VH-VL binders against Protein RESPONSE TO ABA AND SALT 1 (RAS1). Designs and how they scored, part 5

Target 1, 230 residues: Protein RESPONSE TO ABA AND SALT 1 (RAS1), of Arabidopsis thaliana (Mouse-ear cress) (o04515)
Amino acid sequence: MPNTSSSQSFTIFVDGWLIRHRYFVEQLMCASSLDETNRISLEEQQSLVAQFLSHCLQYYQEKFASVSLAGDNVFTFFCPPWFNSYAKLILWVGDFKPSLVFKLTEVSVADLTRHQKDRISSLKSETRRKEREVMRDFALVQQSVADPPVMLAARRVGAVGMVDGEETDLEEAMEVLKAGMAAAMNNADQLRCSTVGKVVEILTPPQAIKVLRTIGQLHLRLRDRDQERA

## First folded at step 1 (VH-VL)

Design f11 (framework fv_fasinumab)
Fold by ESMFold2-Fast, scan of step 1:
Structure f11 (fold): chain C 230 residues (1-230), chain A 122 residues (1-122), chain B 107 residues (1-107)
Amino acid sequence: as target 1 above (230 residues)
Amino acid sequence: QVQLVQSGAEVKKPGASVKVSCKVSGYTLTELSIHWVRQAPGKGLEWMGGFDPEDGETIYAQKFQGRVTMTEDTSTDTAYMELTSLRSEDTAVYYCATDYLFTGSSYYFDYWGQGTLVTVSS
Amino acid sequence: DIQMTQSPSSLSASAGDRVTITCRASQGIRNYLGWYQQKPGKAPKRLIYAASSLQSGVPSRFSGSGSGTEFTLTISSLQPEDLASYYCLQYNSYPWTFGQGTKVEIK
């Protein structure tokens, strides 16, 4: 059965999600220490990696459900008020730019093999191409609203007031825009999740844990600083 | 992981200029906010300026405006601080330092160079 | 400019003692405050950021507290290797400003 979420339900979800997120980040840090002393199995590391990826995917699924099923304002997610000033530099379609994962991987893992570096380089090129595709599709959505006839109709409705058909046409255009924005956001979020997952596939479990810890800490930092500003 | 390596000590005459370099390794320069801090002998730390990520601009402390220029060469991951019209009171150890860009608890985002001693004497 | 005032300017304590350093801002800076340690002849290193968050790799005997205009750095059990100068830094607004420093000496 489909899960629906309102903006109020989504904020309640996020509060619980953040508590679980802090727990997972702590588990990832603990796993790194246990690996250094050979007190954690490969199976346990793989399980933790899979659990954390599932945890992250749940966030984006709930966000999508909030917009698509509950009818929440998609525009809020493109300019989130909960991101701090540092976060704004890395925002791309409302969240982190997928190719940032490669820089986080480089700084988190010092023992990449030549083969892993080659696979990462290939994936990085593919990811940047897909980022351009998302932006091009998003630009088409924006352009549909910027077309002179649509903008002229919107301006006339505002100036003239109540005229049969014009308000309905504008409302229809706004619904199309909202749907297009939601689709763009979902495509961007899918690329974010896909990129992280594919990087994890290239890495060994100990390396993946280091990268996911860094990603998890980044997610916490993006929210914690914003709350400090009020 | 992040390492900042600065250029060597310099001795300059009053009125001269000095350009200190700071080479970044372990991260790309574009992922970091580079700041410059100086410390006169036996004195405390003084912030000179740094990159403001929110505005995308370099901000200088008023005391140094007009005399300091901070630049970056992303192709070599090297940051520079040039101070002109040197005076005796500019004798100090000059440090480059990184600040957090997007992680709050990261060991990688708050590192300092070893310092460059600039001595201004006639 | 925001002025940062530290107290005391210097202190001398024995190993195992609890040491407290205070930093006061001339205007509200929320929790945009860091604490830095500088050992003789070395570059500074961050101990605390966001007023109370411990930097990775820093011993747990160091802690920070405070918000607004009054901040405290505490060393719960002073060790010989803690001989250093300690500085607060506000990064709420430009220009960033350091406190004048507190020199900690071990008896």
Scores: ipSAE 0.000, ipTM 0.397, lowest interface PAE 17.2, mean pLDDT 79

Design f12 (framework fv_fasinumab)
Fold by ESMFold2-Fast, scan of step 1:
Structure f12 (fold): chain C 230 residues (1-230), chain A 121 residues (1-121), chain B 107 residues (1-107)
Amino acid sequence: as target 1 above (230 residues)
Amino acid sequence: QVQLVQSGAEVKKPGASVKVSCKVSGYTLTELSIHWVRQAPGKGLEWMGGFDPEDGETIYAQKFQGRVTMTEDTSTDTAYMELTSLRSEDTAVYYCATRGFYSWGYSFDYWGQGTLVTVSS
Amino acid sequence: DIQMTQSPSSLSASAGDRVTITCRASQGIRNYLGWYQQKPGKAPKRLIYAASSLQSGVPSRFSGSGSGTEFTLTISSLQPEDLASYYCLQYNSYPWTFGQGTKVEIK
């Protein structure tokens, strides 16, 4: 079962993180406006991009710390209660699917050069390969823990209740599953962060600001409970 | 898929300097935190220093402070470790090792093959 | 500086034996501990990160446990290819520090 104390601690962190997040999204919107009128330097744009990437990285670092210190909360992170119902339907390993970043880039940036398009295409292929690796590794963990419940169910056809040792087998399977889930989540989060970072490196600072603004807005919408009414 | 390839073995006299290189492939240098670790013959591993991405600065172990300089050339994806005022006790295999900027909660993911530096008169 | 003490300094065991190596930190490092395997003449390879997480591709006979100041690396069924030196590394705070190493030999 999930550790409610650790989940509450992370929820408290996220509340503060969201206040800073809304501030950064506003700054990204302002930076785009200032760029249109040539009132923001490239140095200022690069600084804002770096700050926002650091802000996003902090979220996933704190999530990892929460899971690694209190491992039984990993189950809650695969279907987090702080996301709205729409978000829960489209989650991939507890958060956005990394390749979604490419769609957000297409929507946000109209002036990509041929060189940038080629680099993005290559990165997209690599990202999708890595997504498959994350899911394949996790599937192997799921397969390895499937046998004990199946064997236990088969035994129960001829018997009732738990026999000595059956609880230990299930507990061991559960620990393997928890470790596998934590590894999958951490690998997925690292892929999320590295994908955004690599896309940003391909883009110019003004283009990066547009993409990060879109990503920031998506994070807010996925947590907006009012969307469940719309 | 990160690969670190180091420069070849070197023999130096006491008082000389040595500069070891570490070429990164499979990732860009800007996505990695490169650290340097040495190992004297028959001895254990010793951390010398490395780049801290959270603070944006290079940290050196006190023992090497003032004698070691760690630099990076992002245009060639190559990291360097220069050790000056060499002594016989600096004879060791020198390794570059890394974790990605996005590999929080992890120590060194990948290691170079090592560079033997021999200091003899 | 945080001191990392490993025990034992060396051990000899037979194939199939359960081997346990411990690592003690002089102050709390949470779970910021890794375990590394170094075979003769080769660079170290990470086995465990975050005290208990198994590196992808590493055999399941390796496991790590512990938190705070006391940590353990276990090899549940020693194989001949496990002949190596094993090191713990704390990466909680700078300077990063290694344990002195444990040499594992096969009888």
Scores: ipSAE 0.013, ipTM 0.550, lowest interface PAE 8.2, mean pLDDT 83

Design f13 (framework fv_fasinumab)
Fold by ESMFold2-Fast, scan of step 1:
Structure f13 (fold): chain C 230 residues (1-230), chain A 123 residues (1-123), chain B 107 residues (1-107)
Amino acid sequence: as target 1 above (230 residues)
Amino acid sequence: QVQLVQSGAEVKKPGASVKVSCKVSGYTLTELSIHWVRQAPGKGLEWMGGFDPEDGETIYAQKFQGRVTMTEDTSTDTAYMELTSLRSEDTAVYYCATPSYYLFGSGDYFDYWGQGTLVTVSS
Amino acid sequence: DIQMTQSPSSLSASAGDRVTITCRASQGIRNYLGWYQQKPGKAPKRLIYAASSLQSGVPSRFSGSGSGTEFTLTISSLQPEDLASYYCLQYNSYPWTFGQGTKVEIK
């Protein structure tokens, strides 16, 4: 049983998760660098892929629990302070954009079959449609809280003689926005996980290991402050 | 605060190309999603395409694919719509617009429209 | 492509009348619908977004309702300055598509 407050529990979880993440990235790097004569068994490759996918899913499940069950501030996950300055330019809803996975697949795997390329192309189109859906749904929430009565109440905050109910209206609008941000984050994270999983289903285990290695390495680079010096 | 100012009327022959400009003021072009809509004389509004800043891609209506190109010059805050292989049925008022359904990034709460550019295609 | 059908194509009404314009989508678009007003010789102006949200600066006599495939724009008390063409726009899926328009004339 953890002996920390709910606001600290996710940070402690992430510290342990990053140690396991480095372990998995190292295993993926090792497995991807072996030549065909020294390759680990197909069963071991499938096990490693499954373990890494479970590891990634655990991160997003704990993030969701932190916001939904512990009441942690969703704003920190949209502008995460643990990402370097480079990462801030390429983040989408607080983490990697799901369609980035297709670019990572292209640079990691040179031997895709025509059948795999066709399946990936179809998945890419569906993923991009779902990305637009996530952003449109969030934008509608933002538009609904920007109605003139709410904006008038917001402009009056700090002014003498606030009208009865203005604080309540503003607080309600803020809660709607927080709920919308949490929903957008959850939908984005589900799309991240499902996109990676579906790509893995299209790939052979050796190809999947190469892609997951690249994804894992990218995640470490986004947290590495040495990138800011480059 | 946002204002869209379009280039002046054009008269073109069939087979020619036209390039309409849309100058943005009050915001930087990179913060806005510019769309193009046309309206033939006495007819309704027709969406031609628009830039999706989230994906960094421009989406065109199928009817215009291969004939339309929408570009932006961020150094002058000017958007362009170029239509090639003009036909008489391309005679229309062409509008640029910036629909604000992405409030979080832009801060723009309105759907701003340019004044329109009349393009007449006749032999 | 999603087809947007408006009804009626035109209407004539007197000042003070309640008028409604309907818009039907050929497939579900949830609440990704806007209503636009275009006065003669002018660029369109958005009245409603997200099916029911009133655009800032638009008179409260305008309202929108509906979700899915059936939508309505209501003008509760028609004014002479409301002489215009009205268009619905779905922005649920690309390509975006407008309805054919409804011309509103004041008797």
Scores: ipSAE 0.000, ipTM 0.412, lowest interface PAE 19.2, mean pLDDT 80

Design f14 (framework fv_fasinumab)
Fold by ESMFold2-Fast, scan of step 1:
Structure f14 (fold): chain C 230 residues (1-230), chain A 123 residues (1-123), chain B 107 residues (1-107)
Amino acid sequence: as target 1 above (230 residues)
Amino acid sequence: QVQLVQSGAEVKKPGASVKVSCKVSGYTLTELSIHWVRQAPGKGLEWMGGFDPEDGETIYAQKFQGRVTMTEDTSTDTAYMELTSLRSEDTAVYYCATSGLPYFWTGYSFDYWGQGTLVTVSS
Amino acid sequence: DIQMTQSPSSLSASAGDRVTITCRASQGIRNYLGWYQQKPGKAPKRLIYAASSLQSGVPSRFSGSGSGTEFTLTISSLQPEDLASYYCLQYNSYPWTFGQGTKVEIK
């Protein structure tokens, strides 16, 4: 069995995280649906927003720790078994694409001011530029992968066997690949967290609650195997 | 959620120009890629061109290059397709459609079509 | 340009029949293929995207398969409301190209 203990530990962590996540999504749904008479205070809204952001950061901090563990197989984090079949349609470097947050904001909030729209537009441009940077780095990693496997396959077509020293070179190449993939994943996750946080800073607390509810629901849909339950 | 509503039928003389509109509702135009497809009476579907948001460029099928112009007015969420130097062979129903993105938070790509605009070219 | 060829050009079948339509690309298009249904007098409606993914709201009797250059749309139990023309579309590279269409008639 290959290097899967780190991803298995992360899977166990996520099971507990999802219980808390469902709790927060329910709180956000409740807060966004109350009439004026029963609306929670501004201070309570700000507290809920802060708590949910902290909850999301905990997920990515734990993921970073798991990806960074010695002997961890980062390949499993690029094709995660903890996501359902629908999640496969929206994966970008193992998780959601950061610019998706802007679409979620658009569908969640109808009362954005001109100033907020301008700030969001600027942030969207910056986020798309950073996504391209992540993809450029990832493309370099993919090129590194292509070279050793292609060369090994080509050598085996004519004659089976390894020349003295080839195994050492391939092992070194694989370590470079693992490090590069881990860096790409961490950069992608940092961009995901940064984008959500910066969008929330632009929004009022009631608007932020609506957007975070939508983001929270997305996380549940990506992992829920029975869509009828959530 | 997404709905595309096109302008009404047009009757034109050979050599004239026609400009068809496509109003986007339920989503913003800047988040969608609008394409234009036509269908001559009793014939199949023919792709004319569309906006590629990744490149920021509009791509036209070679057959229409130089005669077609596709534009967008983001302030009114309306896309336009203008075809010049009309010929009888241009008689067709013209559709706007969004290519959408294969990924979205709902887990579904948006692929919506306008109702079509009949353009008749006759003398 | 990538040429898309459908077969058959037309077919007649009875309610309950299994219907199969094929689409061939002149070059490899991976899984960037969609299937569209057009009922008389209406705009086309997407049935399948990414060669095999069923569009939300489309009945489960529709399915798609294939990759590369050979693709198939299957209707497992034909219904009267399935009377329509069916088109494949490759969206792997520009220009996007449609197949010529398959007309499905109900006996």
Scores: ipSAE 0.000, ipTM 0.397, lowest interface PAE 15.5, mean pLDDT 79

Design f15 (framework fv_fasinumab)
Fold by ESMFold2-Fast, scan of step 1:
Structure f15 (fold): chain C 230 residues (1-230), chain A 120 residues (1-120), chain B 107 residues (1-107)
Amino acid sequence: as target 1 above (230 residues)
Amino acid sequence: QVQLVQSGAEVKKPGASVKVSCKVSGYTLTELSIHWVRQAPGKGLEWMGGFDPEDGETIYAQKFQGRVTMTEDTSTDTAYMELTSLRSEDTAVYYCATAYQGWLYSFDYWGQGTLVTVSS
Amino acid sequence: DIQMTQSPSSLSASAGDRVTITCRASQGIRNYLGWYQQKPGKAPKRLIYAASSLQSGVPSRFSGSGSGTEFTLTISSLQPEDLASYYCLQYNSYPWTFGQGTKVEIK
């Protein structure tokens, strides 16, 4: 596979990923609009679901790889250039909030069984607990800037008569902070992926297709330019 | 953004061959299914062929089978359509168009078209 | 091969009119049908996919309906920029086949 500077950049990767994403969303819309008489086979439905989940997982795997190869890029994922202005107001640790998946399931699926509703309720409670854990870990990382050595080093960089070695101390502290930010973001991304996957496991293939279509459409809306919104 | 840019207009004599190129930019050719459509002057659209990802084979419309060859050069992200034994009725605008390599798809992106004129 | 038949072959209507174009498949194609617009001198542009799904960026006055063998494209309030030829395409089975096209002119 040829490697270019454009294919190595996460921003360039996202451009290509979004084209593929639009095709998957179109496939899901096509499959979800079929009535019982014209429905595609169960095997084809399961294949489409699996393909879309793999496509979504690829996004987060490439994001992780980008951060691990160039740690100084971690901060850009909290204000990504590929998100529109509205999306930036509703971001949770750089992307969608996992519990949003349950609201999307409610609006997409009207024929949930009692057993499915019970399983979803349990998963929702667990997901919200894990969201709180991610927020706690993120807050702890943010509080690392309150550590006296970090604050002292940061104030010292601009001071007249900086002492030899203080620049190295600041650089090491910032590397620790970046690593902690990356870890918190990766934990959030893992929760996003696991939540979607677990919801899909609860649903029948036709129900899963409807939910994934809605999730896919949301991803596009978060990345649409303001002038292109319908 | 995906963009398809086709080679320029061609004028050919009956019996000659023509090879139209379609350069893909903004995405890798290996992830796209390329199809070819032609339109004779004043007439409608006619599907010529394209890659079927389900079977992993290029499918040609029966009318063109034996005269058309569709190929891809992934190193240059360029697709080609070669039509042989040209006749005057092959005078048309030839389009390349994309579909994702999926089971449920349709054309999404189109090239600007290449006019091929076959005259004596 | 699946034959796609469009009607009418051409029509003239005034701005603001409701325009309907019909497409009939010779055998069942479920909802694997797209509608394409081709303005004079331009490449085709997709309007509708999966029989009824509106392509992003296409005005809401365009809508598609139908399944199986009978399909309809509707323009609820015709605008001058809608002067074009319209084509249906079935992509249920190979070979893919287009309808013969409908020319829409504005009076």
Scores: ipSAE 0.000, ipTM 0.439, lowest interface PAE 15.8, mean pLDDT 81

Design f16 (framework fv_fasinumab)
Fold by ESMFold2-Fast, scan of step 1:
Structure f16 (fold): chain C 230 residues (1-230), chain A 121 residues (1-121), chain B 107 residues (1-107)
Amino acid sequence: as target 1 above (230 residues)
Amino acid sequence: QVQLVQSGAEVKKPGASVKVSCKVSGYTLTELSIHWVRQAPGKGLEWMGGFDPEDGETIYAQKFQGRVTMTEDTSTDTAYMELTSLRSEDTAVYYCATDTGYMYFGYFDYWGQGTLVTVSS
Amino acid sequence: DIQMTQSPSSLSASAGDRVTITCRASQGIRNYLGWYQQKPGKAPKRLIYAASSLQSGVPSRFSGSGSGTEFTLTISSLQPEDLASYYCLQYNSYPWTFGQGTKVEIK
């Protein structure tokens, strides 16, 4: 079989994942639209929530594996071709910003109790602090691009050749940059997963279904038309 | 490459209002969190408020709540700070400043040049 | 509101001296603290973010340390161009609050 890049393997995985994703979004839409007399059982609601969270976790587990094997392709995950051009304008470390989940919760659920609002407020503060930690660590990685040895090597790439030492400095800096980018992406994805999971823990099953429906619908709206291959 | 350019100095009478502008270039306004900070002559820095992108809302320091309004016009990449019911104690240099977000990527924290607002009778 | 207290309010030192400025928070702010330099007649400039991370383009003689409630800005070898006021800022909780400032003068 032909060898595929880590980003190409991830794209193939996502094609199948999106078919299952549409199925889950349809189930969440159905469950969220039923009136009180036609509501599915609490056990069925809990099962649907758990299944959808597992489905989302599978996406990020596969992404983690692909990013860890990315090498030269790690940059692709920061500017993903599987998102439409509008989505790319609002990305944070290659995907949704974790604190967006709180805005989605607000627009999806109107009946939060005071206790839930207090817990969400605390979680929001914690999530914002963790977002700043991810960005702080990533800023250190970005500074390696601005380092004089890397810039000097880049300026000389068009010349007869690089002096011994310059090539080694550039290669070492690039390896540090790639490793740091992969770490930042993985830390961001862990925060995305934990934030969604913690919000769901605060919510009742009917509220969780509404939030997860909104999250699922957003993922579908942010995909490029050509994401699917016929 | 990000630049914040503020409107010119203003002289106002007590009880009047002032509206300071902050034009963003080299970046789009929607990618930045704009905050406003003032500094009275010979005094330190005082945070007035700023846009919280996670809430999509502007947060004001309690001292200014009710007489300050911070708005943004994304079509012109310009942020505004309007302060009403001016007092002599509002005489200060007013700064717009960015906070982190996408600017963490190889960019520096940026401040406008400042706008002197003088409130005198 | 979280109160930020700087010490000293002013200092005078010679070129080459090691200078230390402290900043204390009235409650825990973890590492959500920045240090800013303001030269006479100019807008402030960020030196340090996240308590200890040096802003790109800032000379390595500047360093930050601390977490929780006690923070320090150090200038390892003071230069004439470092004549300025220095401010700490906590961004852990709204409202964001600045320290009162430390004025650094060169003898």
Scores: ipSAE 0.000, ipTM 0.405, lowest interface PAE 17.5, mean pLDDT 80

Design f2 (framework fv_fasinumab)
Fold by ESMFold2-Fast, scan of step 1:
Structure f2 (fold): chain C 230 residues (1-230), chain A 120 residues (1-120), chain B 107 residues (1-107)
Amino acid sequence: as target 1 above (230 residues)
Amino acid sequence: QVQLVQSGAEVKKPGASVKVSCKVSGYTLTELSIHWVRQAPGKGLEWMGGFDPEDGETIYAQKFQGRVTMTEDTSTDTAYMELTSLRSEDTAVYYCATDLYYWGSSFDYWGQGTLVTVSS
Amino acid sequence: DIQMTQSPSSLSASAGDRVTITCRASQGIRNDLGWYQQKPGKAPKRLIYAASSLQSGVPSRFSGSGSGTEFTLTISSLQPEDLASYYCLQHNSYPYTFGQGTKVEIK
């Protein structure tokens, strides 16, 4: 589209969001590195966690609005040019896979209680089930587009003497695919947000700060376009 | 195009075991999730189990747990279903079935079926 | 286990008739339901996936509807070649479960 696209508007929003994101990541790094005698208060830890979660929610709320208005540009959100080349190898529905949060939790926190481990295990199973649901729903959209009549019409687009019905069938299939892609992205993003939030609810504030710091740092690395960073 | 070709009919005595094969052509076995379904004469379809590619595990229906084993030989693109301690109630046509899409969880391709008769 | 209750168990209808078959799940299964046709002596063939999506190559007289726990397969204008047994299958959770089947006969 030649006019201001939804993906362009999202990119402009993210530029400002990243400045605030770097600030929060630095606050989380500072808070996670303090020894027990120099730890910030429990209330301050809870406040920082809540602020960072709100910051992350703002990102996905703006993305939802942009995806919902994407139309022809919805494909951009699945193969996002704002992520570096290495990030593209680990993306799931255009962003991080929700169950990655559990690996980041394991790496970041060594002192989980038995009760916390049991709750995390249960949540992990539920999250993996929901990931499968997102992918199944999207696969069904892909299956419908792969129908022989639709694919035959697609092959004939641009051929000399294309008939009216064939062009209409292709356009109809593309609208179904775009709607399905937007739905899959929005469902995936909802799962990303809920998974992070539910993990935080299981953790103590000091543990949550360590996990959120790791998540925040990973997000910065995925957007870093310098391929040779030491 | 995907085709599932099953081994031929078998006649077994009570207490014996049977191993039915399902050869995949047109696709690599590693790209498919093979499930097994049986149908007793004049009765409905019954799911026995199948491979869950997301978890990398084979899941069996409780009724067959301990008597059924489902395996795959990727070098020959062949899936197997072995049922032990056969009873007359195990007389049925056994089908292998799969879905082409990695996250599709229904059956759009079926083998032709293998009749297993359990009689003395 | 999720129980799939299918009705009717059998029906006889004339060519051109509209016929409906229903499946009820004992718990919510979203749209994780398929409909299968089995002709005598043959393997089953999928007609409908995702509760309402028509399988490629299946005649448009077949349609599916429903979500959650209530599902319907409709044949808008029954043809002689539709003589078969019809089965629903839930694949929402393990173990996968079939309905008991509906036998359709032409008068």
Scores: ipSAE 0.000, ipTM 0.432, lowest interface PAE 15.4, mean pLDDT 81

